# Ledger of designs, part 105: VHH binders against q9p7j3

Target 1, 174 residues: q9p7j3
Amino acid sequence: MILPLFPETQVHVFVYENVSNCAAIHEQLISQNPIYDYAFLDAATILYKKQVYSAIIRALEDRRDEQMKTKTIHSEVILSLSPKTEISSAFRQFSMTKKSKNIVVVKIDSKLTEEEEFERLDKLVEGNRVEFSDEELQKLIDFKVLKKNYKLDPSTLENPLASILSSIALRGYS
Key: E = the ipSAE of ESMFold2; O = the ipSAE of OpenDDE; V2 = 0.75 times the mean of E and O plus 0.25 times the DockQ between their complexes.

## First folded at step 7 (VHH)

Design s11 (framework vhh_5j56_2; at its last look DockQ between E and O 0.15; V2 from the best seeds 0.00; counts 0 for: pae E 12.2 > 2, unsure alone 63.8 < 65, placed apart)
Fold by OpenDDE, look of step 8:
Structure s11 (fold): chain B 174 residues (1-174), chain A 125 residues (1-125)
Amino acid sequence: as target 1 above (174 residues)
Amino acid sequence: QVQLVESGGGLVQPGGSLRLSCVASGFTGFTFDDYAIGWFRQAPGKEREGLSSITSSRGDSTSYSDSVKGRFTISRDNAKNTVYLQMNSLKPEDTAVYYCAAGWELTYPRDFDYWGQGTQVTVSS
């Protein structure tokens, strides 16, 4: 996938459900295994494709502008999902945990086709790949977590996408 | 800025034991619990060598280099902002300056951003 604003950057997004080895993946991330150079998100925190894209774009913009707050583009994606500027909070809110069951995986700067990237990732993730769509994401979301992460209230819940996108875009500006 | 202070080094005979401590302070925003800690050593004329690391509470795991595996044990006390390196069966080749390092582990890849001044360990008969 190519983003219009970043035509030189190839991005892939994958969704897995019923992942049995999140704990093992987490350990590899902690161990800085370069094979695991992805953004691993807890699917329970993701409601829309545009939420993920917005975070990716935000991260890429930060990189372009040399304003990254984290060390890697993938960690910046995780941070970019959060309305908070505190990095640890962002990771706690959105990053895959050892107890996660469903995940969204983002690859930035891929040199592979989507299929090739999938084949690589499929060796790392023991779960069932599902379509990256709002429909599938809605099946995996934990609304309690979503509401908490973005401080959604009855007013903003009328249009949660707008609220989420605003939070992502305006992080650090208020 | 995070500061690390090593202690517990000294002179010991071969086969002896030492316990190193690394006390961390100066945290802003993040807490000690969010940091992975590693022990390193550097002998004269040699490159710095990684020995052991311990992750935060999020991923409570340890790692050891082959050179110290089975002899050294890393542990942490989050209440005291301290990490320890228990060194048993010390050998003359273990003689070096030992450093502790800290890095926020939630960022991938993780690197160690903060370093102590080091403590001298000398193993000699």
Scores: ipSAE 0.020, ipTM 0.258, lowest interface PAE 7.3, mean pLDDT 90
Fold by ESMFold2, look of step 8:
Structure s11 (fold): chain B 174 residues (1-174), chain A 125 residues (1-125)
Amino acid sequence: as target 1 above (174 residues)
Amino acid sequence: QVQLVESGGGLVQPGGSLRLSCVASGFTGFTFDDYAIGWFRQAPGKEREGLSSITSSRGDSTSYSDSVKGRFTISRDNAKNTVYLQMNSLKPEDTAVYYCAAGWELTYPRDFDYWGQGTQVTVSS
């Protein structure tokens, strides 16, 4: 897909459930294998499509403005999900781990159609693709993790979207 | 909350050896092997410098700064939540407070969330 503010930038987002090879993917990410140049997120931390898009937009704005804090646009997406500016805490909170079971995968600057990118990604991820939708994300979220990551209280956990989006948008400005 | 405790520092003659230990505890929801561990030092009047790090991927990956490569060896024992720094061929320039630090393995760039209190190493005749 093309984001209206970034018309030259093709973005794809995929969701996988029941992933059996996160440990193997983790090894490839540590070795910086360029075939794995995606943002791999733990789906337990993602409740909304808008959450992911807001992080992508924030990362692209930071790239445009020469304000990126991380090495790649994909690592910048991971940072951008966090309400905090600390890089290591953002990765600890949102990145796929060796123990993750469900993941959200983001590709920015893709030169491929969604179907073509999926075919490549599907050779890397041993799991079942599901639709990138709020309905599917709600099945995969861990609300205890979401509450911790965004400091949500009981009054906001029922409809946390606005709180989450403001945390992403305001990181580093307050 | 994660806590790191260094030990094994002391006074040693030039050319001597010391082995530092870093014991980690307080991991909630994560295990010691999810963290990269690094050794740093800070000499009087100087900035803290990175010396060595070890990740906990399959087969433990290590790195060293040029100032210690060939003299220092990092190793890890995940069963004991401990990382070691074997320091050989010590020089007066190695005199510093030595710190261990822990950070998430997938961080780009690598950043360290938790720091120990430090242990003094003094190399003098």
Scores: ipSAE 0.000, ipTM 0.298, lowest interface PAE 12.2, mean pLDDT 84
Fold by ESMFold2-Fast, scan of step 7:
Structure s11 (fold): chain B 174 residues (1-174), chain A 125 residues (1-125)
Amino acid sequence: as target 1 above (174 residues)
Amino acid sequence: QVQLVESGGGLVQPGGSLRLSCVASGFTGFTFDDYAIGWFRQAPGKEREGLSSITSSRGDSTSYSDSVKGRFTISRDNAKNTVYLQMNSLKPEDTAVYYCAAGWELTYPRDFDYWGQGTQVTVSS
């Protein structure tokens, strides 16, 4: 995809449902295997395409401004989803776990096309690839997780988009 | 809020051994087992150096920097919320303040959020 503020940055986002090998992927991430250099998110935490895009934009802004808090751009995407600046909390809230069933995978700075990344990533993930769309994401979200991660009250749960996006844009700003 | 307290530092002669302990507390909703722990050191006027890390019990693995590999061993006792650093064959260049740090399992050790106050290790005759 093409981001208006970062038109030369290659960004790809993939969604997989019914993933059977999350424990194996998690082990590769712990060992920091460079083949797995992606942001692996639990789909239970992602409701909108704009939520992911906002985190990507914030991470790219922090990289441009030499304000990254984490070692890699993919870690910075995970941090940027969180309303707070604490790295451990962001990973705890948004990254995949050994028990995850549905995942969202982000790749930044790929020299491959979207189709070539699909070919590569489909070999790493044992699940069903679905379209990165609000419709598909809304089938995978856990609203109790979303409410907890963004501190949503009952009134904001009716239409949480603006609250989520402002939390990402203003993370840690309070 | 996670809190870490180091202990076990002191004065030792070259070739000697020390065991450092890092005790963790302040867990809410999650337990000590969910955190990875790393050991770091810093001597006056030098940059902080990463020495070793151990992942949570659920994905247990260890790593060591080249400067300490073969001499230092990291281990954890989850029942006691404690991580240890066994330091053998100590050299004068090992003199530094030693810190433990904690972070979520997939976080790189350099990105750990929680840090102890440090314990002094001095290697001299």
Scores: ipSAE 0.426, ipTM 0.739, lowest interface PAE 2.2, mean pLDDT 88
ESMFold2 (binder alone), look of step 8: mean pLDDT 79; pTM 0.801

Design s12 (framework vhh_5j56_2)
Fold by ESMFold2-Fast, scan of step 7:
Structure s12 (fold): chain B 174 residues (1-174), chain A 125 residues (1-125)
Amino acid sequence: as target 1 above (174 residues)
Amino acid sequence: QVQLVESGGGLVQPGGSLRLSCVASGFTGFTFDDYAIGWFRQAPGKEREGLSSITSSRGDSTSYSDSVKGRFTISRDNAKNTVYLQMNSLKPEDTAVYYCAAGWELGYPRDFDYWGQGTQVTVSS
């Protein structure tokens, strides 16, 4: 994928359902195994493709402006999904856990083609790859989690896209 | 919100030993096991220095700065939400406030964003 504001940055996003090895993946992330250098998100927190892209764009803007708050671009994507700038809270809200069943995986600055990343990730993730689409994401979302993460009231929960995107784009340094 | 409390500091003679403890609380959704813990120190007029870290998984992955390697040992007890720093062969230059920090170890270098208030270690005659 090519982002209009970052045309030289390669971005790949993958969605897996019914993942059985999240605990093993989590251990690899904690040990900082470079093979697992991706942003691993819990799909229960992601409702729209635009939500993920907005976080990626915010992370790339912060990297461009030398204002990253985390140490890696993939960690910055996770932080950028949060309406707040608290790193551990953002990871708690959006990152994959040992108990996750469905995940969204983001790769930035890949040295591989999208097809090569598919082959590599399919070996790391024991689950079913599905299309990165709003339709597939809406099957995996947990609306209670979404409501808590973005502080949505019942009226905005029916059409939350604009509120979510504003929360990501307007996340201040406060 | 995650809270860290250090203890075990104090006055010790050169060549002596101390064991620092870091007790963590305030976890919701995640558990203590999901966090990496690091030890840092800062002496007056000096920059904060990273000393040691331990991953959440089994405690098998540890790291040490060259200044303390072979003298300090980090360990954790996940059942007690506690991390320890065993400090041996203490030198006057080890005098500092020692801090425990917790972070979600999802990238490199580790992101430590929860910090304790520190415990004073003084190595003097």
Scores: ipSAE 0.000, ipTM 0.209, lowest interface PAE 10.9, mean pLDDT 82

Design s13 (framework vhh_5j56_2)
Fold by ESMFold2-Fast, scan of step 7:
Formats: sequence, C-alpha cells, structure tokens
Structure s13 (fold): chain B 174 residues (1-174), chain A 125 residues (1-125)
Amino acid sequence: as target 1 above (174 residues)
Amino acid sequence: QVQLVESGGGLVQPGGSLRLSCVASGFTGFTFDDYAIGWFRQAPGKEREGLSSITSSRGDSTSYSDSVKGRFTISRDNAKNTVYLQMNSLKPEDTAVYYCAAGWELSYPREFDYWGQGTQVTVSS
C-alpha cells in the first residue's frame, strides 16, 4: 500500500485468525530472532483499518522528525497505537501475547514484495489469513480491551472511531 | 509505574566479588514476571554497555556480553521481585555505575524503558 504523506514507504498489513502457534512466536520474540522484525499486534485491540494506518502515519512522522522513542519503526507503530507515551504500557496494551488467538502483523520498509512477505509470514504464523478490512477486524475485536486501552465512555464506545484516531494523532499532547 | 532500585555496589579490590540486587515495585494490573530485566553499566566518558539480561523464570533465558561472560551470573527471584548480578573476579575496568532496567519481554528489539538510578562499583585499591 501507498500512504499519501509517505508514498515512498512500503507498508504491508496482514491479519490472521485462529492462530495456534502464538507461544512459539512468543519464544522467537524473547530470543530476539531478527526474522520476527514486525509489529505483532493482538487483533483484540484493533477495530478499524484507520486505527492501524493512523499509528503507522504517526510512527513515520516521528521517524521523519527524528522524534522516535523506540529502536525500530515497528516498535514505534505499537507505541503510536497507545494514547500514552510509555513504551512498556503500549506493548502490554497492544502487542500479541502467547495467549493471543488473532493477530495483526505490520511490516514497514520491507525489502521483500507483498507476495514474498505473505509467503514468509504464512510459514511463521499458523493461522487463517483473512482480509485486512473493517468487517474482518470487527469480528476479532474485544470491546472490553478497546474501552480500557482508549478510556472510552459508554457513549463514545457506540461510535469510537473519531476518539481513537484523535488519541493516536494527539498522543502525548492531549 | 514500575520503579527499580539497585543496591550492593561499593569499593572492592581487584579479584574481589560483589552481588548487586535490583528490586522492582509499582506493578498494578501486571507482574514482575512480564518483564525482562537487564543489567547495564556506564563509566565516565563511555557509552552505556549492556552486560546481561534475563527473561521469565520458567527457564534460563539469560544472555551475557563477552566482557563479563564466565565472571558474572544473573538470576531472578520472582517471589521477591528481585534480580541479582553476582560479580566475580572483578577487574579495574569493571569500574562503572551499574543500572538495572526493565522492559516488556516480547518487544523486538528488546526495549528497556524503566531504569534504576544506578549503583557505583569501584574496583581499585
């Protein structure tokens, strides 16, 4: 995909449901295996495509402006999903765990084509790949997790998009 | 908010031993077991150096830098929210402020965002 503000940046987003090997992925992340340089998100935390895109754009803006708080663009995406600026809190809120069942995987600046990334990730992730769409994401979301992560009131939870996007764009400022 | 406090530093002769402790607190709605703990040091005029790290206590997922491998041992006691660094065969070049740091275990690359204030280790006469 092409982002209007960053047309030179390659972005790939993949969604997997019914993942059976999150514990194995967990072990590879613990061991710092460079093959796993992706943002591995728990799909329970993602409601909209725009939520992911807004975090990617914020991370790319922070990189452009030399204001990244993390070591990689992928960690910066995870941080950028959080309304707070604390790295560990963002990972706790949004990253996959060994108990995750459905995941969203983001790759930025890949040297591989989207097709090659699909082939690679399909070997690393034991689950069913589904379309990156609002319809599919809304089947995987946990509204209790979403409410807690973005501090949503019942009134905003009915239509949370604007609140979520504002939280991402204004992280650390609001 | 997670807080880390180092202790056990001091003055020691070359060839001596010290045991550093890092006590963590401030866990609300999460646990010490969710964090990797690392030991780092920094001497005046030098960049910070990673020495050792340890992940959750179910295994021995530990790492050591070449400069301390075989001399230093990291361990953790999750019941006490404490990580230890046993330092043996100390050399003058081990003189530094020693820091412990906590980071989310699943971050890649590992991100340490909670840091202690440090404890001074001086290896000299």
Scores: ipSAE 0.330, ipTM 0.669, lowest interface PAE 3.3, mean pLDDT 86

Design s14 (framework vhh_5j56_2)
Fold by ESMFold2-Fast, scan of step 7:
Order: structure tokens, then C-alpha cells, then sequence
Structure s14 (fold): chain B 174 residues (1-174), chain A 125 residues (1-125)
């Protein structure tokens, strides 16, 4: 995917369902294994493609402006999904856990093609890849988690897109 | 709310040893075991330098910068909410304020939310 504001930046987003080895992946992330240099998100927290893209754009803007709060662009994507600026809170809210079943994986600045990244990830992730689409994401979301993470009113839960995007874009400004 | 307090710094002669301690408190919801701890230092007029990190109790994995690898050892005692940095074969260039920092275990690379106030280490004759 090519982003209009960052056309030189390679971005790939992958969605996996029924992942059986999240605990093993989590151990590799804790060990800082460079092969796992991706943003691993719990799909229970992601409802829209635009939600992920908005976080990526915010992270890239912060990198461009030398305002990143985290050490890597992938950590910055995870932080940027949160409506707050506390790093630990964002990771707790959005990152994959040992008990995750479905995940969204983001790669920025890849020097590989999408197919080559998929081949690499297929070796790391024991699950079924599905299309990165609103339809597929809606099958994996946990609306209770989404409501809690974005402080959504019950009346907006059936159409929360604008609220989520505003929370990401205006992060910290409330 | 989460607070880190370093101790164990002081004056030591070249070739000597010091053990720094970092005691953590103020956790709500999660416990000390859920946080990775890193050690950093900053000498006057220089950038802050990462030295070592230790993951949560689950992985208990450690890392070291090239400047201290083989001389420094990081360890943790989760029952005491404490992380240690054992510093051996100290050199004058190790003179700095040493900081510990706590970050979420899911951070990759490790990103730190909470920082101690620092403890001074001076290596001189």
C-alpha cells in the first residue's frame, strides 16, 4: 500500500485468524528478535482498515517531525492507535498477547515485496491469512474491547468509524 | 504513580566493582513482573546511552550494549520488585549518572514509560 502523504514508504498489512502460536511469537517480541520487527496487533481491537491506516499515518507524521515517543516506527504505530499518549497503556490495549487468536501485522519500510513478506510471515505465524478488509476485520473484532479502548458511547457503537478516527487524529487533545 | 528508585552509586577506583539496585513501587492492575527494566547512563555533555535490559519474569532474557558486555550483568528479583546491575572492571569512562527505566513487556524494541531519578557513579583514583 502507498500512502498519499508518504508515497516513498512501503506499508504492508496482514491479517491472520485462528493463530495457534501467539505465545511463541510473544516470546520472540520480548526477546527483541529482529526477524519479528513488525507491529503485532490483537485483531479484537481493529474494526476498520482506516483505523490501521490512520495510526500508520500518525506514526509516520511523528517520525517526519522528529516527535516519536517510542524507539521504532512499529512501536509508534501501536502507540498511535491509542487515544492517550502513555506507551504501556497503548500496548496493553492493542498489542497481541499470548492468548490472542487473531492478529493484524503491520510492516513499514519493508525492502521486500508483499509476497516476500507474506512468505516470511507464513513461517512465523501459524494461522490462516485473510484479506485486509473491513468485512474480514468485522468478523474478528471484540466490540466490548473496542468500546473500552475508545471510550465509545453505546449509541455510536453500530457506526463508530468517525469517533475512532477522531480519537487517533486528535490523540491527547480532549 | 509507578516510581523507580536507584541506589548503590558512589566513588570507586578503576578496576573496582559496584552493584546498582532499582526498586519499583506504585503498580496498579499489573505487577512488577509485567515490566521490562532497562539501565541507561548519561555523562555530562553526552547523549543518554542504553546499557542493558531484562525482560519480564516470563522470558528472563537479557541484553547488553557492546561497551559493557562481559563487564556488567543485569538480574531481577521479582519478589522484591528490584532489578540489579552488577558492574565489574569499572573504567573512568564509566563515570555517569545511571538510570533505570520500566517499560511494557510487549514493547519491541523496549520502550520505557517510567524513569528513576538516577544515581551517580564516579570512577577515579
Amino acid sequence: as target 1 above (174 residues)
Amino acid sequence: QVQLVESGGGLVQPGGSLRLSCVASGFTGFTFDDYAIGWFRQAPGKEREGLSSITSSRGDSTSYSDSVKGRFTISRDNAKNTVYLQMNSLKPEDTAVYYCAAGWELSYPRDYDYWGQGTQVTVSS
Scores: ipSAE 0.013, ipTM 0.319, lowest interface PAE 8.4, mean pLDDT 84

Design s15 (framework vhh_5j56_2)
Fold by ESMFold2-Fast, scan of step 7:
Structure s15 (fold): chain B 174 residues (1-174), chain A 125 residues (1-125)
Amino acid sequence: as target 1 above (174 residues)
Amino acid sequence: QVQLVESGGGLVQPGGSLRLSCVASGFTGFTFDDYAIGWFRQAPGKEREGLSSITSSRGDSTSYSDSVKGRFTISRDNAKNTVYLQMNSLKPEDTAVYYCAAGWDLSYPRDFDYWGQGTQVTVSS
């Protein structure tokens, strides 16, 4: 994927369902293994493709403007999903856990092609790859988690897209 | 702002045991539970070596370097803002100043922005 405001930035997003090795992946992230340099998100927190892209765009804007709050672009993506500017709460709300079953994986600034990243991730993730689409994401979402993370009421929950995107774009300012 | 204080170092015979403690304070906006804590050591003339880490309350997962795996155990008591390193089967090669550090969970690379002053461990007969 090419972003109009960031045409030189390579972005790849992958979705895996029924992942059996989340605990092993989590251990590698804790040990800071450079092979796992990705943003690993719990799919229970992601409802739309635009939600992920809005967080990526916000993270890239913060990097461009030298305003990143975290050390890496992948950590900045995780932070940017949160309506707050609190790093630890964003990781607790959106990151994969050892108990996760479905995950969304983001890679930015890859030196590899999309096909090479697929081959690499398929070796790391023991699950079924599915299309990065609104249809597939809506099968994996947990609406209780979504409601809590974005503070949605029942009326907003019926059509949450605009509220979620506004929360990401206006992170820390509303 | 965040302050870390190590204690529990000292002189011990080869094969002995020590338990190090790391007490954290000075949190504003975040709590102790929001930080991953790592243990590091540095011997004279050598680079700093990462030994073990324990995640924030969310993941509550541990990791160990190959040099200490099976001998050292990390644990935390969030009610006391304290992380422990239980060191068993100590060897002369374990002689170093031991540091604890606090950083963000799951950021890559992990930002250990807050460091203690260290505690000396000497393993000698």
Scores: ipSAE 0.005, ipTM 0.278, lowest interface PAE 10.2, mean pLDDT 83

Design s16 (framework vhh_5j56_2; at its last look DockQ between E and O 0.59; V2 from the best seeds 0.00; counts 0 for: pae E 7.1 > 2, unsure alone 59.8 < 65)
Fold by ESMFold2, look of step 8:
Structure s16 (fold): chain B 174 residues (1-174), chain A 125 residues (1-125)
Amino acid sequence: as target 1 above (174 residues)
Amino acid sequence: QVQLVESGGGLVQPGGSLRLSCVASGFTFSYDSDYAIGWFRQAPGKEREGLSSITSSRGDSTSYSDSVKGRFTISRDNAKNTVYLQMNSLKPEDTAVYYCAAGWELTYPRDFDYWGQGTQVTVSS
């Protein structure tokens, strides 16, 4: 898909459930295998499509403004999900782990259609693809993790999305 | 709370050996953990320099300094939640405070956000 703020940047987002090979994918990410150049997120940390899009937009803004803290746009997406500026903390909170069972996968700067990118990704991920939708994401979320990652309290229960999006957009301004 | 405690420093003569230990708490350094531990050192008035690191997922190591290649070896003992730096053929220029650090092993670049308080190593006659 195309984000209005970045019309020349094609982005694809995929969701997989019941992934059996996260440990193998993790090995490839550690070795920086270019075939695995995606952002692999733990779905337990993602409740909304807009959460992911806001992190993508923030990462692209930082790239445009030469303010990136990490070496790739995909690692910058992972950082951008965090309300904090520490790289290791953001990866700990949001990245896929060896024990993850459900994942969200982001590709930025794709030269492929969604179907072509899916075909490549599906050879790497042993799991069941589901729709990237708020409905599917809410089945996979861990609300304890979400509340901890964004410090949500009872006053934000009615509209957690606004608090989450503000955290992503305002990181580093206080 | 993640904590790292270094030990094993001290005074040693040139050519001697020391083994530094880094004991972790607040997470388990095991084959199913996602943490890396690295060794760094800092001499007075100099920048902190990276020496080596090891991941929990598999044994590997890196060196940030050519001056220690072939003399220093990183290893781990998961049962003790401990990472070691074996330091052989020590030279006066190895004199520094040595730190272990931990961070999430998938970061790119590698980033360490937990640091020990350091252990002094002094190499002199």
Scores: ipSAE 0.019, ipTM 0.494, lowest interface PAE 7.1, mean pLDDT 85
Fold by ESMFold2-Fast, scan of step 7:
Structure s16 (fold): chain B 174 residues (1-174), chain A 125 residues (1-125)
Amino acid sequence: as target 1 above (174 residues)
Amino acid sequence: QVQLVESGGGLVQPGGSLRLSCVASGFTFSYDSDYAIGWFRQAPGKEREGLSSITSSRGDSTSYSDSVKGRFTISRDNAKNTVYLQMNSLKPEDTAVYYCAAGWELTYPRDFDYWGQGTQVTVSS
């Protein structure tokens, strides 16, 4: 995928449901295995494609402006999903866990094509790949988790997209 | 909120040993998912150096910097919510303020955002 504000940056986003090996993936992430250099998100936290894109754009803006808080661009994507500025809170809220069943995987600055990344990820992830679409994401979201992470109330839930995007864009300003 | 309190620092002679303790509050160790704890040090005029880390979720994954590998051992006591750093064969160049820090277990140690106040270790005759 090509982002209008970052046309030279390669971005790929993948969604997997019914993943059986999250504990094994988590172990590889703890050991910092370079093969697993992706942002691994719990799909229970993601409702919209625009939510992921907004976090990616914020992370790329922070990298461009030499304002990254984290070591890697993929960590910065995870941080950028959170309305808070605290790194540990963002990872606790949005990152995959050993118990995750559905995941969203983001790759930035890939030297591979989208098809080649699919081939590589399909070997690492034991699950069913589905389309990165609002329809598929809405099947995997946990609304209790979403409400807690973005502090949504009944009024905000009528259209959570605007509130979520505002929270990502205005992180650290409110 | 996560709080970390270090203890066990002091003055030792070269070749001596110390055991540092880091007591954590605001979370409990669990198997499923938890905070990672690391030990760092900073000497005057030097950058902060990562020494060792242990994940709290399983406790069997440890790492060490080359400068302390074989001399320092990190361990944890889940019942006491405490992480230890056993320091053996201490050298004058180990003189520094020692910090424990915590971050969610998938964060890089340099990105840990909960820090203790530090404890001074001085290695001198």
Scores: ipSAE 0.573, ipTM 0.793, lowest interface PAE 1.6, mean pLDDT 87
Fold by OpenDDE, look of step 8:
Structure s16 (fold): chain B 174 residues (1-174), chain A 125 residues (1-125)
Amino acid sequence: as target 1 above (174 residues)
Amino acid sequence: QVQLVESGGGLVQPGGSLRLSCVASGFTFSYDSDYAIGWFRQAPGKEREGLSSITSSRGDSTSYSDSVKGRFTISRDNAKNTVYLQMNSLKPEDTAVYYCAAGWELTYPRDFDYWGQGTQVTVSS
């Protein structure tokens, strides 16, 4: 996938449900295994494709502007999902945990086709791939967690996408 | 409610050794936790610098700064909820207040949210 604003950067996004080895993946991330060079998100925190795209775009903009707060583009994607500026908070809010069952995996700067990247990632993730779509994401979301992460209230819940995108875009500007 | 308490600092001659302890309370430092504990130091007139960190997860992932690599060793005792910093071959340049900190284990760079009060280490002949 190519983003219009970043035509030189190839991005892939995958969704897995019923993942059995999140704890093992987590350990590899802690160990900074380069084979696991992805952003691993908890699917319970993701409601829209545009939420993920917005975070990716924000991260890429930060990189372009040399304003990254984290060490890697993938960690910046995680940070970019959060309305908070604290890195620890963002990771606690959105990153895959040891107890996660469903995940969204983002790859930035891929040199492979989507199918090739899938084959590579499929060796790391023990779960079922589902379509990256709003329909599938809505089946995996925890609305309680979503509301907490973005401080959604009855007024913003009428248009949660707008609120989420605003939070992502305006992080650090409030 | 997370608290960190350092101990083990003191005066030592160059070439000597010290063992610092950091006792954590308010959370369980176990394989099921998602914390990393790090050691920092701040010398007079200098900025605080990170020295070493260890994760609470299984596998004991550790890191060291170049300034202390080969001389300092970080370890943990889950039963005592304590992290240690074994400091060998101490130099006068190691004189500083040493701090223990805790934060999320997956952050890069690590962002530590909780800090101890610090313990003084003085290396002098």
Scores: ipSAE 0.258, ipTM 0.628, lowest interface PAE 1.6, mean pLDDT 91
ESMFold2 (binder alone), look of step 8: mean pLDDT 77; pTM 0.793

Design s17 (framework vhh_5j56_2)
Fold by ESMFold2-Fast, scan of step 7:
Structure s17 (fold): chain B 174 residues (1-174), chain A 125 residues (1-125)
Amino acid sequence: as target 1 above (174 residues)
Amino acid sequence: QVQLVESGGGLVQPGGSLRLSCVASGFTFSYDSDYAIGWFRQAPGKEREGLSSITSSRGDSTSYSDSVKGRFTISRDNAKNTVYLQMNSLKPEDTAVYYCAAGWEMSYPRDFDYWGQGTQVTVSS
């Protein structure tokens, strides 16, 4: 997908449910295997497509402005989901773990088409691919995790989108 | 508040040994900790190089770069909240400022959030 503010940047987002090999994927990520150069997110933390896109846009803005805190654009996406600027906290809050069951996978600057990335990821991820849609994400979200990660109060839980997007866009700013 | 302090650097003859220490504050080493500690070095005019890391998770997974594998050993002392780098068979090309760093052990790529100030190691006759 093409982003209006970053038309030269290819972005692909994939959602998998019932993933059985998260521990194996995690080992590949820790070993920095370049085949696994994606942002692997725990779907329990993602409620909206706009949440993911906002983090991607923030990461791309930080790269453009030479203000990335992490070594790759994919790590920067994970950081950008967090309302905090601390890398370890962001990964603890949003990244896939060995215990994850449903995941969201982001690829930025792909040299491949979306179809080619689908074929590649389907070989790496042992799970069921579902549509990247608000409807599918809302089946996978854990609202207790979401509330904790974004510090949502009861009034914002009824309509959390604006609060989440503000937290992402204004991370590190007052 | 996480802070790291390196010590143990100095001048040593080729073939000699040094043990570097990295004392952590603001978190503790335990089998349930999600922090990894890594050792890095940087010589003048060269990029910073990762040397070794140790995790705080159960089993204490370790890793080593090819340039130091077999010569350097990373270990931890949980009671002292300290990570060590035992450096044996030192060579002049090991001369550098050595840094310890801490970060989330599941970061990809391995990102380290907290850095010490560094300790100078000079290998010379």
Scores: ipSAE 0.005, ipTM 0.272, lowest interface PAE 10.6, mean pLDDT 82

